# VHH binders against UPF0764 protein C16orf89 homolog, part 5

Target 1, 326 residues: UPF0764 protein C16orf89 homolog, of Danio rerio (Zebrafish) (Brachydanio rerio) (a7mcs3)
Amino acid sequence: DVIDNILMSLSKGITYFDMQGSNINLDGVVGYIILQAQLREATRTWPHSDFLSLSQRAAAISMLKRLSKSLSTAASTLQETDPKYFKEFEPILDSSFWSLPGEWSSTDPSLVYTSVRAMECYDEHMSDKCMTFLLGTWKDNGTPCIVTKTCRDTMTQFGCPHYSLSHQLLYFMIGTMKGCSKMLKGDLRLSRVNITVGHYKRIFCSNMMKSNQDIFKNSLTGQMQDIFIENILLCGLVGFSDFYKLDWLQSILTWQDQEAGCFGKEEDISHIFEEFLDAPHKRVKRREKTLTDGCSSHMTGVAVSALGGFLNFYLSEQDITKRPII

## First folded at step 20 (VHH; from D21 with I62V S63E)

Design F23
Fold by ESMFold2, last read:
Structure F23 (fold): chain B 326 residues (1-326), chain A 123 residues (1-123)
Amino acid sequence: as target 1 above (326 residues)
Amino acid sequence: DVQLVESGGGLVQPGGSLRLSCAASGFTFSSYAVGWFRQAPGKEREFIGAISGSGDSTFYAVEEKGRFTISRDNSKNTLYLQMNSLRPEDTAVYYCAKATGWPFYDESSYDYWGQGTLVTVSS
């Protein structure tokens, strides 16, 4: 049963968070915040067709209660250990910030870029700064929904690969969830074509789909597993259900450490020495924290939230009142 | 091989309407975006608009101001351009084209072009 497999994996991930949540950085905790939103919606709308369904829902309710308790503690710890980053991103540390899709849609292969840049277009510092302008946290009492020329140019450029691409989508997602959609429309001077927020999301996710298909076909190495899962998490949250493929789910499930419940665990202890308390390691292109047990905060976070998306998708496939209109 | 054939062009008075069709063959129509361009005498070919393979996304040049509507029927392998409120400056040869990917407003994104159909707007 696919629902049982997802619930077992999520239970292990939540148990890991119970034990290690105070050590997981902000990026990892956001993954569990999104999972909280997903479990809240799933338990509210779970189909009650038989005994199996009722027992699955009861397990999900129990997991939601455990997760909510652990999240309160983890948020307090983040405020102490990374206060500047916490203040900048505090709004997204609330599950009510994250909207879940009301309807399912599909990506469109015809929107795939004619060419893709070989290098990331910008770093995480740039994308984080642009997001603080949307959130209004760029300074004390800052105005939200600010889109500077630099941020507009950066976040609307086409042809970006991997994390540049996924963070362009995330920028538009955060902007939408904050209520900034009016300020996000494309720059007519550059393209001379009306490109809506919905267009941007579909273009980005169609390219994230192509990237995932290439990764899955050619190599699912540890280096590529993180971005593979992140693409599923983000585009699934937008509502592109063609990311919820059974063979992709099975791959994610095999990557979980069965005893610890985390993702991205490595046996080489030299990775532990690259971590710093208040600055990213020079070799890391985004905020990553490798825990003393070898687990990745970021990969664990994106994995549990991607699995929460799979849960909600497969539940909607069982509930005929939620099925997409044909 | 790949073929794109426009039809529906002709003479129309200012303020009138015209519907162009583009019959496609030789490729999986629903897998590719298709677009409309036009070229007035002595000018460069310019983008009018395009529609994604699924038909879920349409893109228009700002200049069209809602006068043109692009649609497709994937069961008939046909692209359409409905033109309303026509003006003399709309006089041009209209081309349909097959895109290889995004961005659709860039001519370099297109690998096959129709022969064109002439639209003349004259009182």
Scores: ipSAE 0.837, ipTM 0.942, lowest interface PAE 0.5, mean pLDDT 87
Fold by ESMFold2, look of step 21:
Structure F23 (fold): chain B 326 residues (1-326), chain A 123 residues (1-123)
Amino acid sequence: as target 1 above (326 residues)
Amino acid sequence: DVQLVESGGGLVQPGGSLRLSCAASGFTFSSYAVGWFRQAPGKEREFIGAISGSGDSTFYAVEEKGRFTISRDNSKNTLYLQMNSLRPEDTAVYYCAKATGWPFYDESSYDYWGQGTLVTVSS
């Protein structure tokens, strides 16, 4: 049963957070915040049916209670250990910030870029800065929804690979969830083409889908596993359900450490694979924290939240009253 | 092998409407975005709009101000351009084209072009 497998994996991930939540950095904690939102929605809308369905829902309720308690503690720890970063991103550390999709859609391969840069378009410092302008945390009592020319040019640039691309989508997601949609547009003087927020999200996710298809076709590595999962997490949250493929789910499940419940633990194997893949992409993760047990905070965070997305998608597929006609 | 054939051009009075068609063959129509361009006498060819392979996303040049509507029928391998409230400055040869990818407003994104159909807006 696909839902049982997802719930078992999430339970292990939550148990890991119970044990290590105070050691997980902000990026990892955000993943668990998103999972909290996803479990809250799943338990609210779980289909009524046989004993199995009721048992699955009860397990999800139990996991939500455990997760909520651990998140309260982890947030307090982050404020102490990384106060500047916490202050900048405090708004996204609330599960109510994260909107879940109300409808499902599909990406479009005709929107794939004609060319893609070999190098990341910008670093994490740039994307973090631009997001603080949206959130209003760029200074004490800062005005939210600020889109500078540099940020507009950077976040609407086409042809960016991997983490540059995923963070462009994240920028638009954060802006939308914060209520900044009117400020999210390209420079009309240059293109003279009307490109809406919805267009940007579909263009970015269509390219993230192409990237994931290429990654899945070839052998996966540790860093490529991380971006592969991140693309599923983000585009699934926007509502692109074609990311929720069973083969992709099975791959993610095989990457979980059975004892610890985390992801990203086999660093020596990851080094070997990275020697044969595009090295420029691994420099994007400047705030990655490898815990003392060898687990990746970022990969664990995106994995549990991606799995939460799979959960909600497959639950919605069981409820035919929510499926569109034709 | 790939062919794009525009039709439906002609003489129209100002304020009138016209619907252009583009019949496509020689490729999997639904897998590619297709677009409309036009070239007025003495001007460079300009982007009008495009529609994604699925038909779910349409893009328009800002100056069109909602007067033009692009649609496609993937079962008939046909792209359409509905033009309303036509003006003399809309007089041009209209081209359909097959995109290879994004961005659709760049001519370099297109690998095959139709021969064009003339639209004349005059009294």
Scores: ipSAE 0.841, ipTM 0.943, lowest interface PAE 0.4, mean pLDDT 88
Fold by ESMFold2, last read:
Structure F23 (fold): chain B 326 residues (1-326), chain A 123 residues (1-123)
Amino acid sequence: as target 1 above (326 residues)
Amino acid sequence: DVQLVESGGGLVQPGGSLRLSCAASGFTFSSYAVGWFRQAPGKEREFIGAISGSGDSTFYAVEEKGRFTISRDNSKNTLYLQMNSLRPEDTAVYYCAKATGWPFYDESSYDYWGQGTLVTVSS
């Protein structure tokens, strides 16, 4: 049943992409690229032992075919509308770029920072530039796996919140997936402590876990939902399976617009519709048709790829989940 | 109450080995990272290394040249420091400490300290 719920949500997300993919920016499309990799792996390794498993696999195969066709057209549109950004990030627009975890691990609460900064440590422009140095796309025929001092200092600093933190992890993920084996060469910290790429990933994901626990407990609002899902997506891709919590999955599923299939509709729209209800808080009219600007490209992208991670995790952990035969 | 008690110090000859223990009580040991520091006579206290609560991550000062190994046994609430190929400059009081969070190499990350155990490398 959990697998069925994930597949139904993904089907709606793929339908949204088929209808609105030409309006989704590159960042959102990457989420669907990652989902493509996840569905490809799931269908390759899916159990064939029972009727339910066969029907679920058939649904996943159908979704993979639909998604692959829609991604082809979305990539062409991105190349036309934003050719520079497309060229800079074209390598991550290929599902074969994204490595899926071969085994699972867990975060460690003792690695949580003693203090966290109130403000983001750097902006999106800085992180994008640093990633192009890794990808070799900083110029027409650039050398890949370049780690400048500025980028190293920025991406190894501790205490960054929310998106600064998640993009630090993403930086090391992209470097790893690109095959950059010497990301930390020459990084001799003032304290003279040897910190490996694996250490950085675990420190960052342990803090992303703490952040998600705080968000889930205190404030599950619009922008917090986006970073909450992004943390699950990224740390799950690294292999930290303690992000794949049932109650977190159930929350993500409730945030999907059931008619449009997207994520990230503004909360102020919900307030407007509550004023037309016959009784308080009983019913909110959901939009039957979604305008492109009403949904979040980024949140939709991270949500479908996070759900793809949940799918692969639960398939790999069949013995810890019970699926009734009715 | 939180207590950390080091043991295993003493006199050892250059080239020798020594194993220090730190018995912890008064807190959930497996929930916190723990670390080793040392202070040579007349010098500032310096970080040696630390191990995360789960034991899955260990961190070392690069200056120890791979001669030291940190481990923990969460079933015995005990932190260990195995020191090999000891040199006279390793002579110091060795402290264990309980971390409150990352980074483990900053003393400000630690809220409780042991009394220390003296290691003397001579002769």
Scores: ipSAE 0.843, ipTM 0.943, lowest interface PAE 0.5, mean pLDDT 86
Fold by OpenDDE, fold request of step 26:
Structure F23 (fold): chain B 326 residues (1-326), chain A 123 residues (1-123)
Amino acid sequence: as target 1 above (326 residues)
Amino acid sequence: DVQLVESGGGLVQPGGSLRLSCAASGFTFSSYAVGWFRQAPGKEREFIGAISGSGDSTFYAVEEKGRFTISRDNSKNTLYLQMNSLRPEDTAVYYCAKATGWPFYDESSYDYWGQGTLVTVSS
């Protein structure tokens, strides 16, 4: 069934992480951290107790144990190899930071932008900085939940495409998980005063849905696979269940290297960013680490985490007979 | 053909309440956001609020928040505007409109408009 297929894929991904975890960059490790949270939830709330279900749960428990061990090692390595970036995002390298959805909702097609920009709205450095203000890691013992005018205005822009859109959502997710309650305070734009954080999340995910639909319909090249999966990861994590489409899952599963267990091996993900950003909006290539075996650190982390989301979604179905067969 | 027809306008005393309706036809109503605008004599048309296709998201102009409530019944293809605590400055022709997408506060996001219904708030 679909659960078996997901578990098999995750097992491969975790095996890969066992072997290559020390070489995975911070963004990739974050994906595995999210997966850890997802597996903890899955094993805790496994809905059925038949023989097959118990076997599946046992497998997930074993995976969680393996992953937990590998994550400890990977985190230590990151602290040594990238201490600055580690310090900035250390709070999100704890699985307890990540809250999972308690209920499901759907995106709204009527919230799709009338127009979308051709280029990314900002570079990764900008979004990282804004996130550190939320996390309180912008300096040693920094005050958290700081929202500058620049960050607010940048992260609330409409019409942003691709990663600038997904990172807008991530910004608000981090704020929410951190417990920041005044993320939109001080916004003097009259047209936006009554727009809530919830509205922004729904608007962003609705447009990410449209983007994914277009990508899936036209072509799923290696360059577009990463953002496609990232959108599923983030919006699914927020609680939009309509991202967990079976046909999307099937496609994602085919993108995994069946021998190594990683994702993004066929194409250099770094070229993706160059296509989306012009010279003024260069991204800091922190997410763009191609491993020696050709795998993408970022795509691998994002993919396994997205699959963890699929796992929890399908486990939430009470009627096991309705579970799809892949 | 897309049609939007407002109703429910009339004369009301200050402090009174009024509910406007907008009957929609000619398109899949639940697939589109719809909004309310108004235009007072000698003034520009202004955004009041809008509601997403599903009805799960409502957006209001700052000035009307708390007094006006927008809702929709997709089974009836009808948009509503509940107005409470009406003031003389609320006197205007009220329009419903069909949105093509976000953002809802921009008139350029709308492609079809009703004929309008007059609301007069006076003692």
Scores: ipSAE 0.910, ipTM 0.965, lowest interface PAE 0.4, mean pLDDT 93

## First folded at step 21 (VHH; from D21 with I62V S63D)

Design G22
Fold by ESMFold2, fold request of step 26:
Structure G22 (fold): chain B 326 residues (1-326), chain A 123 residues (1-123)
Amino acid sequence: as target 1 above (326 residues)
Amino acid sequence: DVQLVESGGGLVQPGGSLRLSCAASGFTFSSYAVGWFRQAPGKEREFIGAISGSGDSTFYAVDEKGRFTISRDNSKNTLYLQMNSLRPEDTAVYYCAKATGWPFYDESSYDYWGQGTLVTVSS
């Protein structure tokens, strides 16, 4: 029944996108692009053992069709309203860009940092700039897979918290999906230790797991809900299935506005104010309109794609090809 | 108390092989990374490599050139260092150590050390 709960939540999230997709910024739209990739894979590989499975798959196919229509409209709107940002990140607005995990693995708590910085290591401008060098969109007809010294130093430094940490992982994910893995190796002249792309991803996700465990234990409020979900989305996409915890799923499901289908609904002005003061990345929560206003574009995006990850994980646990036939 | 006891050192000819063991006790072995260091006469102690608590990630200093392999057996609370194609410059005291966290190449990441085992590579 876990799959039904996920599908119901995703259906509400897609309905929200049908109604409000033109108001969702690029970061939120990417979340729905990732969901599109996840639904495409889920419907392709769905176990077909009984009537319930066939009914669930049919619902997922219907949702995929609805989502695909809404995404084309949202992309057109985004090109009109933010043409520079759209041009820079156009490659990740294609669901085929996002590779999904072929195998599941686990994080390792022994890889948690001995110390973590109190403040974010860099801002969104630096993060975006480094990603455009990977994508080849830093200029017209730019060369992809450029790793500048500044970007290498920034994206391989250890001890970064919260969004600095999650975006370090995202940088390596985008680089891998773009085919830049050989340029992402650590600089052996500096560290004298061979640290592979796989090592970086596991180190980052092991620390993102620690962060999520602390958030879940101590403070699961609107301030921290966004990064909590983002960590699940990103590390789940890499293949770290220990992020797909039932109690974490249940918490995410309770945060969805049941009528609007979005996430990050206004708790109060002080909560929004605190997010702006504490976060290294600017987020704007629309609070000026009806109940559907005041939803977070970013949190809604990461939530639907995290839920898509939960869907694919729990479907993989149901795969009857792993069970004895005897 | 936390204890780390290296064994398997000794005299070996150039080109030979040697396997070092490190028996761990007094802590949950699988929860912590463990590493190998060595100190040659007159030199500073240097990082050889480390292995994460689960055993899924291994890290090596670039100088080893694929000659050394680190492994662990969490059911036996034991860390291993397999050394092949040994050279006279590998002569050193070899230490195992318990890490408190990443990064494993920094000695400041380690809170407990073995007393070391001498490896001598000579003709």
Scores: ipSAE 0.844, ipTM 0.943, lowest interface PAE 0.5, mean pLDDT 87
Fold by ESMFold2, fold request of step 26:
Structure G22 (fold): chain B 326 residues (1-326), chain A 123 residues (1-123)
Amino acid sequence: as target 1 above (326 residues)
Amino acid sequence: DVQLVESGGGLVQPGGSLRLSCAASGFTFSSYAVGWFRQAPGKEREFIGAISGSGDSTFYAVDEKGRFTISRDNSKNTLYLQMNSLRPEDTAVYYCAKATGWPFYDESSYDYWGQGTLVTVSS
């Protein structure tokens, strides 16, 4: 049963968080915050009342309760270990920040870029700074929804690969969830074409879908697993349900360490892959934390939240009131 | 083997309307974005708008200000351009084209072009 498999994996991931919450960095904790939002929605809208479905719902409720307790402790630890980053990103550490999709849509292969750059377009420092302008945390009592020319140029440029592409989408997602959509429209003077926030999201996710299809077909190892899962997480949160493929789910479940419950534990392979990428260039994910057990904080975070997305999608498919009209 | 054939051009008075069609063959129409361009006398060819393969996303040049509507019928392999409130400055040869990818406003994104259909807006 697909729901049971997802719930078992999430339970292991939450158990890992119970044991390692004080060592997981902000990026990993955000994944668990998003999972909290997803479990809250799933338990609220659970579609069936038969005994087996109620048993599954009860398990989800229990996991939500455990997760909420562990997140309280983790927040205190983050404030101590990385106070500047915590202050800058505190708004996204609230599950109510993360809106979930109300309807499902699909990406469009015709929106794939004619060419993609070989190197990341910008570094993590630029990405974080632009997000603090959206959140209003760029200074004490800062004005939110600030879109500077540099940030607009950076976050709307086309042809970016991997993490710079996924973070362009994340930028628009954070902006939308903060209520900044009006300020995110493209600069008409540069392109002379009307490009809406919805257009940007579909263009980015259509390219993230192409990237995932290529990764899945050719080489699904090491660092490629991390970006593969991140693309599912982010585009699924926007509402692109064509990311919720059964064979992709099965792959993610295979990557979980069955004893620890974390992801990314094959550090030697992941470490070699990271060194093989653009080493002279500052990586977008400079804040990755490899824990003492060899687990990746970031990969674990994106995996549990991606699995939460799969849970919500497959539950919504069981709810006949949400099925497409024939 | 790829063919794009525009039709529906002609003479129209200012303020009038015209609908252009582009019949496509030789490729899987629904897999590719298609766009409209025009070239006025003595000017460079300019982007009007495009529509994604699924039809779910449409893109328009800013200067059109809502006067033009692009649509497609994937069951008929046909792209359409509805033009309203026509002005003499809209006089041009109108081309449809097949895109290979994003961005649709760059001519380098297009690998096949129609022969064009002349639209003349004058009294």
Scores: ipSAE 0.835, ipTM 0.940, lowest interface PAE 0.5, mean pLDDT 87
Fold by OpenDDE, fold request of step 26:
Structure G22 (fold): chain B 326 residues (1-326), chain A 123 residues (1-123)
Amino acid sequence: as target 1 above (326 residues)
Amino acid sequence: DVQLVESGGGLVQPGGSLRLSCAASGFTFSSYAVGWFRQAPGKEREFIGAISGSGDSTFYAVDEKGRFTISRDNSKNTLYLQMNSLRPEDTAVYYCAKATGWPFYDESSYDYWGQGTLVTVSS
């Protein structure tokens, strides 16, 4: 069934992490941290007690144990190899930081932008900086939940595409998980006064849904696969269940290297990101690390965590007979 | 053809309440956001509020929040505007409109409009 397929894929991904975890960059490791949280939740709330269900749960428990060990090693390595970036995002390298959805909702097609910009609204450095203000890691012993005018205005602008859109959502997610209650305070724009953080999340995910639908209808290669999966991961974490489409899952599963267990091996994703930085349709540069085996750190992390989301979504269905068979 | 027809306008005393309706036809109602605007004599048309296709998200202009409530019944293809604590300054022709997408506070995001219904608040 669908659960078995997901678990099989995750097992391969975790095996890969066991071997290559020390070489995976921070972005990739964050994906595995999210997966750790997802697996903890899954094993805690695993439905049904039939033989198959118990076997599946046991497998997930074993995976969680393996992953936890590998994450400790990977985190230590990151602290040594990239201490600055590690310090900036250390708070999100704890699985307890990541809240999982308690209820499901759907995106609203009526919230799709009337127009979308051709270029990314900002680069990754901008979004990272704004996130460090929320986390309190912008300096040593920094005050958390700081929202500058620049960050507020940048992260609330409409019409942003691709990674600038996904990072807007991530910004608000981090703020929410950190417990920041005044994310929109000081916004004096009349048109924005009655827009809540919840509204922004729904608007962003509705447009990410549109983006994924368009991607899925067209070419699903390289960087497009990466952003496609990232959108599923983030909006799924926010609680939009309509991202967990079976046909999307089937496609994602085919993108995994069946021997190595990683993602992005067939095409150098990092090279794609570098190439498009100078293109007319500039994409947000990611801190991507392509391993010697050709795998993408970011795509691998994003993919396994997205699959963890799929796992929890399908486990939330109480009627086991409604689970898809793929 | 897309059609929006407002109703429920009339004369009301200050402090009174009124509920406007907008009947929609010619498109899949639940797939589109719809909004309310008003235009007072000699003034520009102004945004009141809008509601998303599913009805799960509602947006209001700052001055109307708390007094006005927007809702919709997708089974009846109808948009509503409940107005409470009405003031003479609320006197205007009220319009419903179909949105093409976000943002809802921008008049340019709307492609179809009703004929309007007159609301007069006077003692």
Scores: ipSAE 0.906, ipTM 0.963, lowest interface PAE 0.4, mean pLDDT 93
Fold by OpenDDE, fold request of step 26:
Structure G22 (fold): chain B 326 residues (1-326), chain A 123 residues (1-123)
Amino acid sequence: as target 1 above (326 residues)
Amino acid sequence: DVQLVESGGGLVQPGGSLRLSCAASGFTFSSYAVGWFRQAPGKEREFIGAISGSGDSTFYAVDEKGRFTISRDNSKNTLYLQMNSLRPEDTAVYYCAKATGWPFYDESSYDYWGQGTLVTVSS
């Protein structure tokens, strides 16, 4: 069933991490941290007690154990090799930081933008900085949940595409998980209505849904695969179940290198993306690291965590007979 | 043809309540957000609020302070505006409109408008 397929893929991904985890960058490791949280939840709430279900749960428990060990090593390595970046994002390298959805909702097509910008709205430095203000890691022992005017204005602008859109969502997710309750306070823009954090998340994910639909329809190559999966990961984590489409899952599973267990092996994702977008402005892009084996650290992390989301989604179905076979 | 027809306007006393309706036709109602605007005499048209296609998301202008509630019945292709604690300043022609997408607070996001219904708040 679909659970077996996901577990098989995750097992390969974790095996890859066991071998290459010390070489995976922080962004990729975050994906595996999220997966750790997802697997903990899955194993805790695993439905049914039939033989197959127990076997699946046992497999997930084993994977979780392996992953936990590898994550410890990877984190230590990151602390040594990239201490500045590690310090800035250390709080999100704890699986307990990541809250999983308790209920599911659907995106709303009517919230899709009337127009989308052709270029990314901001660069990765900007988004990282804004996130550190939320995390309190902008300086040693910094106050958390700080929202500067620049960060607020940047992260609330509409019409942003691709990674600038996904990072806007991530910004609000981090704020929520950190317990920041006044993220929109001080917004004096007269043109703005009473928009809540929840509204922003729904708006962003609705547009990410549109983006994914377009990508899926037109082209699923290179960089488009990465952002496609990232959108599923983030919006799924927020609780939008309509990202967990079976046909999307099937496609993602085919993107995994079946020997190595990683993702993004055959294409330089960064170079492909640059071909599609004029780069007069710095793009919102997470740090990419292509490993010696050709795999993408970021895409691998994003993919396994997205698959972890699929796992929990399908496990949430109480009727096992409704599980699809792929 | 897309049509939006407002109803329910009239004279009301200060502090009173009024419920406006907007009947929609000519398009898949549940697929589009719809909004309410108003225009007072000698003033510019202003956004009141809007509701997404599914009805799960409502957006209001900041100044309404919860006096107005927007809802929709997709089975009846109808948009509603419940107005409470009405004030003389609420006197205006109220319009419903069909949105093409986000943002809902921008008039340019709307492609069809109703004829409007007059609401007069006076003692």
Scores: ipSAE 0.917, ipTM 0.968, lowest interface PAE 0.4, mean pLDDT 93

